VHH binders against Putative cysteine-rich repeat secretory protein 14 (CRRSP14). Designs and how they scored, part 22

Target 1, 255 residues: Putative cysteine-rich repeat secretory protein 14 (CRRSP14), of Arabidopsis thaliana (Mouse-ear cress) (q9ljw1)
Amino acid sequence: LNMNNPYLYHKCSANQGEYKLGSLYKKSLDSGIQQLSKDNEVFRGGFVYMDHTDPNGTLRVYITFQCRGDIYGSHCRSCFATARAELFKRCPRDKAAIIWYDQCFLEFSSISTGGKINYDDNICIDTARARPNAKTHTGDDSVLEFLRLFENLTNIAVTKRNNFVKDVEKPALYAAGEKRFGNKKIYVMVQCTHDLTPRACVECVNHNVRQFQDCYEDKPVGLKKGARVLGRSCNFRFERYPFVNAKTSPNYLKF
Below, E stands for the ipSAE of ESMFold2; O stands for the ipSAE of OpenDDE; V2 stands for 0.75 times the mean of E and O plus 0.25 times the DockQ between their complexes.

## First folded at step 16 (VHH; framework vhh_7aqx_2)

Design z6 (from r3 with F27S R100M; at its last look DockQ between E and O 0.08; V2 from the best seeds 0.00; counts 0 for: pae E 15.5 > 2, grease 24.5 > 24.2, placed apart)
Fold by OpenDDE, look of step 16:
Structure z6 (fold): chain B 255 residues (1-255), chain A 124 residues (1-124)
Amino acid sequence: as target 1 above (255 residues)
Amino acid sequence: QVQLQESGGGLVQAGGSLRLSCTTSGSDFSYYAFSWFRQAPGEEREFVGAISWSGENTDYADSVKGRFTISRDNAKNTFYLQMNSLKTEDTAVYYCAADMSYYFFTSSSYYDYWGQGTQVTVSS
């Protein structure tokens, strides 16, 4: 299992404007980020949505951080540190930005994003060339089996708790597993941010599966070898090789 | 592309049962997720329940959970809403909706195809 944490993507959002040097916003943002860096519970749980108020109590910055469902503790902290450093380098003046690594993502915003499905910042990471005109379902059995697998995986994610995190009874909003397709295995993962309800998680993943059909389907061949869709609110990935740590992954199933 | 038609609505006494049907046109029935919505007078349209394209998963509004059941019959291009233990609060126009997705939405804004609706009235 490759435990490297490669950079995947980032987006600097211009629609929220820029902050000036020495601005109250920057101070608030820095304060919030610093606070998160010292919060061990964030890295134990692997998620935080924080509305950080400036010292005057008039300005809020919203910060979201999440580690992949199998990543906890020191590894999660390390991913945060990396994401923090790179996000500020890549988006030095933007009031809103998000960065994805293989093991985590970090986002900050001047407007509240908690509990909302983000449909604007989703991207496909594909190792193969995408095929056009994939708006409808195909009769290919591999694709159908894939969709069924994801359906079941999503259901698990929104119904089963994370047994690796104590004192949290809500659904994990994460599931991973493997299934044999013919002579090969497929490894799958679905994850939502913990600010979402189970229903919102389902809708987020469902939307992305529908919207990014070209990401996983290779017409007329069938299912691609692997791909992932990244989003602020939810992510999914499939590969022909293991990409999560099954030992630290809640709700890991062999289908 | 897909046309939906509800049937089975009517007047029923509280505690009674009713089964709604939604018949669809087209040959791609198996690729659609289906949902039921309802709208009472003066109220917003609300989610009742849904069934995934595969039929393996269903979801229901809390207000109807345990009383209503959704199923589908691909051979008949029809899905159903079995309503048991009906309450006066269940009185509404019931709409069926379809979406080509692997799962389903609880928000009405994401469904592309709708039926005309069927009136369900539950008397005390």
Scores: ipSAE 0.038, ipTM 0.487, lowest interface PAE 3.8, mean pLDDT 89
Fold by ESMFold2, look of step 16:
Structure z6 (fold): chain B 255 residues (1-255), chain A 124 residues (1-124)
Amino acid sequence: as target 1 above (255 residues)
Amino acid sequence: QVQLQESGGGLVQAGGSLRLSCTTSGSDFSYYAFSWFRQAPGEEREFVGAISWSGENTDYADSVKGRFTISRDNAKNTFYLQMNSLKTEDTAVYYCAADMSYYFFTSSSYYDYWGQGTQVTVSS
């Protein structure tokens, strides 16, 4: 099991413009982030969507934070602290930005993002790009088997609750597992942000699995050795090595 | 639009078996996930079992696991609930539900299409 939490990617959204340091927008953003940092339930549950405004209702900021579905408590809080610091360093004045770490992501926006599928801020990182000179091929593995595996995994994610988080009856919107492909084994994970309905989660995953097929498939060879799609609304990953904590993963499956 | 109709309910002795059917009409049947729920007098609707649109995934409530089997027959646009080793606690109105997503849900709040229900009564 690898517990490292590397930086993965970030995006500073130019579409929503910039703010000035000392502005009401920045004050509202800082207030919202500070409120989030003090909320112990965020780090117990691993998710928050915050619709934050100043007392007069003149500016609104929207903040989303989620830990990977196997990460709770102090690891989740540590990832938030790291993401917060680095996001402001990398996007110092953008009104919207997102940063992904292996164990969490943090997003803020001037436009409402909650409960909606974001089709625009998705990126695929295959194993070769993340680890230079790594081999990308798994032989002639069937992409069809991969699609069926992720259909199954997503179905579990949207139907089973998270038994590791007390008093949460909603489906976990997370599942992970492993499957043998011939004489090889792959490890897989899917997660949606907890503000989505199960239907929206399925739609997001289906879209991204198909949208990024060329990223995780090397024709005519078949499935690459590993890849992940990062998104604000859903993400998935597969590798030839374990990358989540199976003991704290709700819905962990051996196919 | 999808229409659902249950059938096959009735009176049965404890330890006996019944097979419930849910016939669908409308839209392409192959795009629907399907679930059975039940409601006993004085209780809320309870998940019984589900099958994905592809038929590759099923799930069951713990109270029925090993006794009930859900299946689908695409040629007849019909879903089935085979109920074996019935207990008096299985007495309820059984409902079928459908959703146009590729996946099933265990929460009744996510289903848009429901049948009218069929009564199952298990006597001592």
Scores: ipSAE 0.000, ipTM 0.178, lowest interface PAE 15.5, mean pLDDT 81
ESMFold2 (binder alone), look of step 16: mean pLDDT 79; pTM 0.814

## First folded at step 17 (VHH; framework vhh_7aqx_2)

Design e1 (from z5 with F105Y; at its last look DockQ between E and O 0.76; V2 from the best seeds 0.00; counts 0 for: pae E 4.7 > 2)
Fold by ESMFold2, look of step 17:
Structure e1 (fold): chain B 255 residues (1-255), chain A 124 residues (1-124)
Amino acid sequence: as target 1 above (255 residues)
Amino acid sequence: QVQLQESGGGLVQAGGSLRLSCTTSGFDFSYYAFSWFRQAPGEEREFVGAISWSGENTDYADSVKGRFTISRDNAKNTFYLQMNSLKTEDTAVYYCAADRSYYFYYSSSRYDYWGQGTQVTVSS
């Protein structure tokens, strides 16, 4: 695996206000991030949601970190280290912020986020233009093949445990796979933050695939070459090339 | 414009079976997911089950799993709820619901289109 951690996007959430340098909020946030950095289990499992408070219980900070579902151990820790350093540089005084890298994301907030779907700050990044042939009819089967693979992967994500992480019974909330159709191939990945229930994960990914339809499809041309949706609670991506490590992706699907 | 119409409700004895139908018009049935909900007086509307646009994925409330089956017939623009081994707690008004979406949701607030409801009453 490539050990660099390519930056994708970040968002500073102005709606929760700012903190002052040296404030109790900043100390609590730094303390929480420090605790995560020391916890080897976070990087073995690839997920943590932390409800952190100062010693007197007067301030609460909520921190979420997750690695992409095929990324574990040192690669996950490396991504965290990079995200940690850059998040404060890019959002220096905001009480809430998130940063996405190709292999992980890190977020914090002054408002409870655990176990709930958060639709704020979702974005879609179009990797390439839709196919240029304007003779495509409205029944473009490449869109339907994407939708079928996405549906199958979502079902796997919410039903199958991660066989690379011992003693975790909950479904992985991650799946990736590929499908050949004609002379083409499509690669898809879906992932939810691991604090969601299986049904919340389904809700989140189904919402996003509907919400960002114009990002990944250009009617009447059809399915674009690739796109990814980055969200606080769930992500998905498709490309015409492999982008996850199939050997470390739990329950990787080919058909 | 968009219409959903339930049929097939009625009175049945506990242990019996009933099949509800939801006939649709005003949209392309083949591209939509559909859900059944139910509501007893004084209770919130409760998810019963759903079927995806492709028909390949279904899910059900735990209280009806193994007893109820959802299916769809694209040629008739109709989807069905087959209810077997009915219990008195299944007594409710049953609603079919749709949204302009390929995939279903568990939350009733996500659906824009609803039928008028059909009463199912299960007697001991």
Scores: ipSAE 0.261, ipTM 0.707, lowest interface PAE 4.7, mean pLDDT 85
Fold by OpenDDE, look of step 17:
Structure e1 (fold): chain B 255 residues (1-255), chain A 124 residues (1-124)
Amino acid sequence: as target 1 above (255 residues)
Amino acid sequence: QVQLQESGGGLVQAGGSLRLSCTTSGFDFSYYAFSWFRQAPGEEREFVGAISWSGENTDYADSVKGRFTISRDNAKNTFYLQMNSLKTEDTAVYYCAADRSYYFYYSSSRYDYWGQGTQVTVSS
């Protein structure tokens, strides 16, 4: 399994404006980020949504961080460090921004984002597009099986707990697995942020899968070698190769 | 032309049953998820239940759970809402909705297509 953590995408949100050097906002943001970096529980659990108040108790900044469902502890922390550094480099004065890596994402905002689904920041990534010479030889039946697989994953994600996290009875909002299609395998994953309800998670993942179809109208889903849709509140991915650690992945299924 | 048409609504006594049908045309029925919504006078349209494209997954509002059942018949391009143990508070205009999704939405604003609605009145 490739343990590299490649950069995927980032967005600087211009609609929330910029902060000035030495501003209270920046101080609050830095304070929040620093607090997050010291919280070991965040990296053990792999998720945090924080409404951080500045030292004087007046200004709030909202920070969201999530690791992929199979990424915990030191690896999760490492991803955070990378995401933090790059996000501030790429969006140096933006009050709101989000960055995605393969193993995590980091967002900050001047307005509350918790429990809210923002589809505007979604991005479609096509493995086949990244490799223009990639070919798939799947038919209509494979498309149906593909959709069924994701339906099952979504259902598992919103009904099964994370066995790697103690004393949490809530659904993991994460599922991954693999399925053989003839002589080939497909590897799949769905994940929602933990600020979502199970119902919201279903809706979010469903939307992203649908959006994927809209993003790439030229070919049916079954003809894609691999792809993902990244969003603030949820994402899904499928590939022809393993991309999650099955040993550290809750709800990993061999279909 | 996409069309969704509800039928089966009417007047029924409390404790009774109705079966609503939504007949569709103009799209590939097998690849769509379906839902039922309802709107009572002076109230917002609310989610009643939904069924995934495969029919393997359904979900319902808490207020109707255990009483209502959604099913689909791909051969007839029709999906249904079986309503049992009806209550006066179930009185509303019921709408069927469709979306090109494998799973379903809970928010009405997310659905692509809608029926015209059918009146269901439950008397005491």
Scores: ipSAE 0.709, ipTM 0.882, lowest interface PAE 0.7, mean pLDDT 91
ESMFold2 (binder alone), look of step 17: mean pLDDT 82; pTM 0.836

Design e2 (from z5 with Y103W; at its last look DockQ between E and O 0.70; V2 from the best seeds 0.00; counts 0 for: pae O 3.1 > 2)
Fold by OpenDDE, look of step 17:
Structure e2 (fold): chain B 255 residues (1-255), chain A 124 residues (1-124)
Amino acid sequence: as target 1 above (255 residues)
Amino acid sequence: QVQLQESGGGLVQAGGSLRLSCTTSGFDFSYYAFSWFRQAPGEEREFVGAISWSGENTDYADSVKGRFTISRDNAKNTFYLQMNSLKTEDTAVYYCAADRSYWFFYSSSRYDYWGQGTQVTVSS
């Protein structure tokens, strides 16, 4: 299992403008990020959405951080540190930005993003030009099995709790697993941010799966292919190789 | 051409039952999730229930949960809304909707296709 944490993508949101050097916004942002860095519970749980107020109590910055469902503790913290450093490097004066790594994402914004699904920042990453072609409505069994698998994963994600996080009874909004198709295995994962309701999570994942199908116009998804869709509020991934740590992954299933 | 057609609506007494049907054509039924919405006079269109493409997952509005059931018949390109224990507040135009997704949406704006609607009136 490759446990590296590669960079995936980032977006600097120009629509929210830039902050000036020494601005209250930057101070607030820095303060919020610093506070987050000191919060061990964030890294234990793997998620935080915070509305941070500047020292004057007038300006708010919204920060979202999430680790992949199998990433906790020191590994999650490490991902945060990396994401933090790179995001500020890549988007040095932007009021809003998001960065994705394989193991986490970090977002900050001048406007509230909590509980909201922003599909505009979604990206499709293709491992082997995979696509479940919903437009052609082919009777390809591989496509059907693919869709069924994600349906099941999504259901698990929104109904089962995270056993790795104590005293939380809410659904994990995460599921992963593997399924054998003949002589091949497919590894799969779905995850939503914890600011979403289970219903919102379902919609988000469903949208992303659909979007994935629209991202590529090529042949239907073969079992030998892999891909992911990254979004602020949810993501999914499938590969022909294991990409999560099954031992630290809640709701990991062998289908 | 894609077509969705509701049927089965009408007048029923409170406590009674109706079964709505949505017959579809023009697309591969097996790849779509389906939902029912309703709109009462002066009210916004609201989610009633939905069924995933596989039929394995369903969900309902709290107001109809336990009373309404959605099912689908792929062989007939038709899905259904069984309405039991009807109440006067269930009076509305009922719409069926289809989406090219494995799962359903709760928001009406997300659906690709819609029926024309069928009136359901529940009298006291």
Scores: ipSAE 0.069, ipTM 0.499, lowest interface PAE 3.1, mean pLDDT 88
Fold by ESMFold2, look of step 17:
Structure e2 (fold): chain B 255 residues (1-255), chain A 124 residues (1-124)
Amino acid sequence: as target 1 above (255 residues)
Amino acid sequence: QVQLQESGGGLVQAGGSLRLSCTTSGFDFSYYAFSWFRQAPGEEREFVGAISWSGENTDYADSVKGRFTISRDNAKNTFYLQMNSLKTEDTAVYYCAADRSYWFFYSSSRYDYWGQGTQVTVSS
């Protein structure tokens, strides 16, 4: 369905300081980003965590890139190119920064982040479409149906391998699906960065669902029409319309 | 007010069985995930096992897998820890914990609601 890739959000992380243009940090960062841009395996797999150093081994930069779990190949590469260009425009001198697009995110840091849950800079965006009479809907308990689908998808994400990839037994750490309940339908996606363990993935996702309850709940009708949580270690989204490509989503669930 | 209360602790011979209960009040039980933790003297509180809000998902510490089983009974607002093939190393104070989430956490620092603990002593 829709191949558009809108910008969502970014953060320039003040706590790690700034670098000077022309500095060894900038050269190492550029070198790491360039090395990533040439790695076809990254865009086939949709994830990389890179611990990159300058040629003399004196400075390290850490780069994470991940495409949404249904986005591979040229679309993933295109998202990287867009994210790369915009991240440096928006955060031109920060030692750490992140940018999210609909189809990927790119981050860099002066501090090692691989394999650990990072709870910093998580945000929730209410993406509901305007349906003003939904708040008066009697009998709408969509939050329970969302949580049931979400639990099923979380289990799939952390137990099932990517069914489009041969000879890899690690769980996909991604799942998407849809559920019909009565005359309504919801679409949900969950994803963790691929460097996490299954237990870390469920902890990250569970934390974010709990932390951002006010963002996705609408008390008169239970569940807002759509929302997404953007995080450094895990992301989730739900909508009342399809937003992932079901044919390229591993283990896509119709509940 | 939120209340969690463990019961069923006591003295048991190695190889024996014991069933702990955690009774709850002050919240809607069906929206909560639950965990058991234990703490031996001089040690940190450690994860034992947990059950998701729906009961469909459980997980256990490696040291108790295959011997301990967690279950929940929404009608009684109670969840349980069935402990079989007990070892002297299982001796500890056992705590129940609750969180309003669809899954559960492995770190004790994630839980705001705790019981007071029940002593389990396994003699050789």
Scores: ipSAE 0.566, ipTM 0.821, lowest interface PAE 1.7, mean pLDDT 86
ESMFold2 (binder alone), look of step 17: mean pLDDT 82; pTM 0.832

Design e3 (from z5 with S54T; at its last look DockQ between E and O 0.01; V2 from the best seeds 0.00; counts 0 for: pae O 12.1 > 2, placed apart)
Fold by OpenDDE, look of step 17:
Structure e3 (fold): chain B 255 residues (1-255), chain A 124 residues (1-124)
Amino acid sequence: as target 1 above (255 residues)
Amino acid sequence: QVQLQESGGGLVQAGGSLRLSCTTSGFDFSYYAFSWFRQAPGEEREFVGAISWTGENTDYADSVKGRFTISRDNAKNTFYLQMNSLKTEDTAVYYCAADRSYYFFYSSSRYDYWGQGTQVTVSS
């Protein structure tokens, strides 16, 4: 399994404005990020949504961080460190921004984003672009079977707990697996942020999966080598090769 | 107080067998997954094997598959590592670890409770 953590995408949100150097907002943001860095439980669980108040107790910054469902501990922490550094470098004065890596994403905002689904910020990524050294695969799978697979995967994600996280009985909001279509095998994953309800998670993933075809007008689903849709609240991915660690992945299934 | 204590280590000839035990106290044994790790001199600590809290699932490092077996006895708050067909490369300090999860972890960083370790030396 490839242990690299490639950069995927980032967005600087201009609609929330910019902060000035030395501003209270920046101080609050820095304080929140620092607090997150010191919280080991975040990296054990792989998720946090925080509404951080500035040192003066006046200004709030909302920070979201999530690791991929099979990524924990030191690897999750490393992803955070990378995401943090690059996000501030790429969006130096924006009050809102988000960055995706293969293993995690980091977001900050001046307005609350918790529990909210924003499809406008969704990004579709073709495997060919994201992984230039990926193997070439061919396939002609049924679209209906593809949709059914993700439906089943999503149901597992919202009903089964994460057995790798201590003292948490809530659904994992994550599932991964593999399925053979004739002579071809596909590997799949769905994940929602933990600020979503199971119902919201289903809605989010279903929306993205159903509209996925719109991301790639030139090819039907069965002819795609692999792809992912990245969103603030949920994402899914499919490939012709394994891309998650099945041994550290909750709810990994062979369909 | 949580305590894990390894026993059963020692010197053995290549091809021989040892059975390690990890006796635990201070927590509900029935709801924990357990694992064995080992560390040879100058090497990083590596995963050896693990067992789920139900005992229904086990897994092993490729280097020990077919030779090592992990089991648990809930009545004794003890889990075991049966090591057969030992090789010189199996020489290491063996550690037992516990995690409050259904499944086990392959990464040592995920385990909060550890034994002090027991030396296993396999001679040629």
Scores: ipSAE 0.000, ipTM 0.286, lowest interface PAE 12.1, mean pLDDT 87
Fold by ESMFold2, look of step 17:
Structure e3 (fold): chain B 255 residues (1-255), chain A 124 residues (1-124)
Amino acid sequence: as target 1 above (255 residues)
Amino acid sequence: QVQLQESGGGLVQAGGSLRLSCTTSGFDFSYYAFSWFRQAPGEEREFVGAISWTGENTDYADSVKGRFTISRDNAKNTFYLQMNSLKTEDTAVYYCAADRSYYFFYSSSRYDYWGQGTQVTVSS
């Protein structure tokens, strides 16, 4: 990697309200974040969903953290530290917020959605609009080949385990790879939050691929230069350059 | 004008077999994923099986795995549900559904197009 922790986007969710300085909510949130920061197993596995309560059991906060599927250990911890610091600067009073970095995301909320798909606040960031006379594929056919690639990638993500974590039979819910499209390569990744079932991961990815088609496709030109969809439950990305570490990506494919 | 037509339902003895067909028109069949759902009286509509737009991926409800097989024939614009080793618990109205996606959904609310249903009754 030649970048530390590139910021991508954040959302302060006003619809869950605000908390006051010194409130029980803030104290519980800080306590949960601090507890997470000291758990080495979180950063070895790269995922946690935490249902955290105050000592009297009267108030709950929910915290989700996940590193990209090729990021473990100290790099995952570094991304958490950056995300923690920036999320509170950007959303200082909101009861719910999320921040995405290139290598991880961190979220907290006053309501539980653990194990279920959350479709709120998904966004797409595209790289650049293709110019009209510089196609590398024939229109809709290039997008259809891309979609066949993502079908393969999604199937691998939901069926193959992560061999970088021992004695775990659950699928990785992550896959990345590359394929030659004409004269150039395309690099792709899909990931779901690890609290989802394989079927929920399929549902989430398929929803996002449909929802954001105008973001990654320029009709009639074809597939854009690159794009990524950031979601609370699943993400996907493609670029014309490598962006994951193939050696630490479980199930990395060269098509 | 998009249309889905189920056929092949009826009365069958337990242990028997039926093949349901869903014939489609009004869209390009090759861009669509397909699913079968069923609903018994007083129950919610439940997922039975699905097939991706290329046919390369399928999945089935646990209650029918090993007994039911979904397939598609792009030349006939038709997809099928082969039901073997039928049980009285399989009695329901069976619906075919279609969605334009590279994969399929498990939630019935995600499908845009539906047939009217065909009754399957399994007697002991």
Scores: ipSAE 0.389, ipTM 0.768, lowest interface PAE 3.8, mean pLDDT 86
ESMFold2 (binder alone), look of step 17: mean pLDDT 82; pTM 0.834

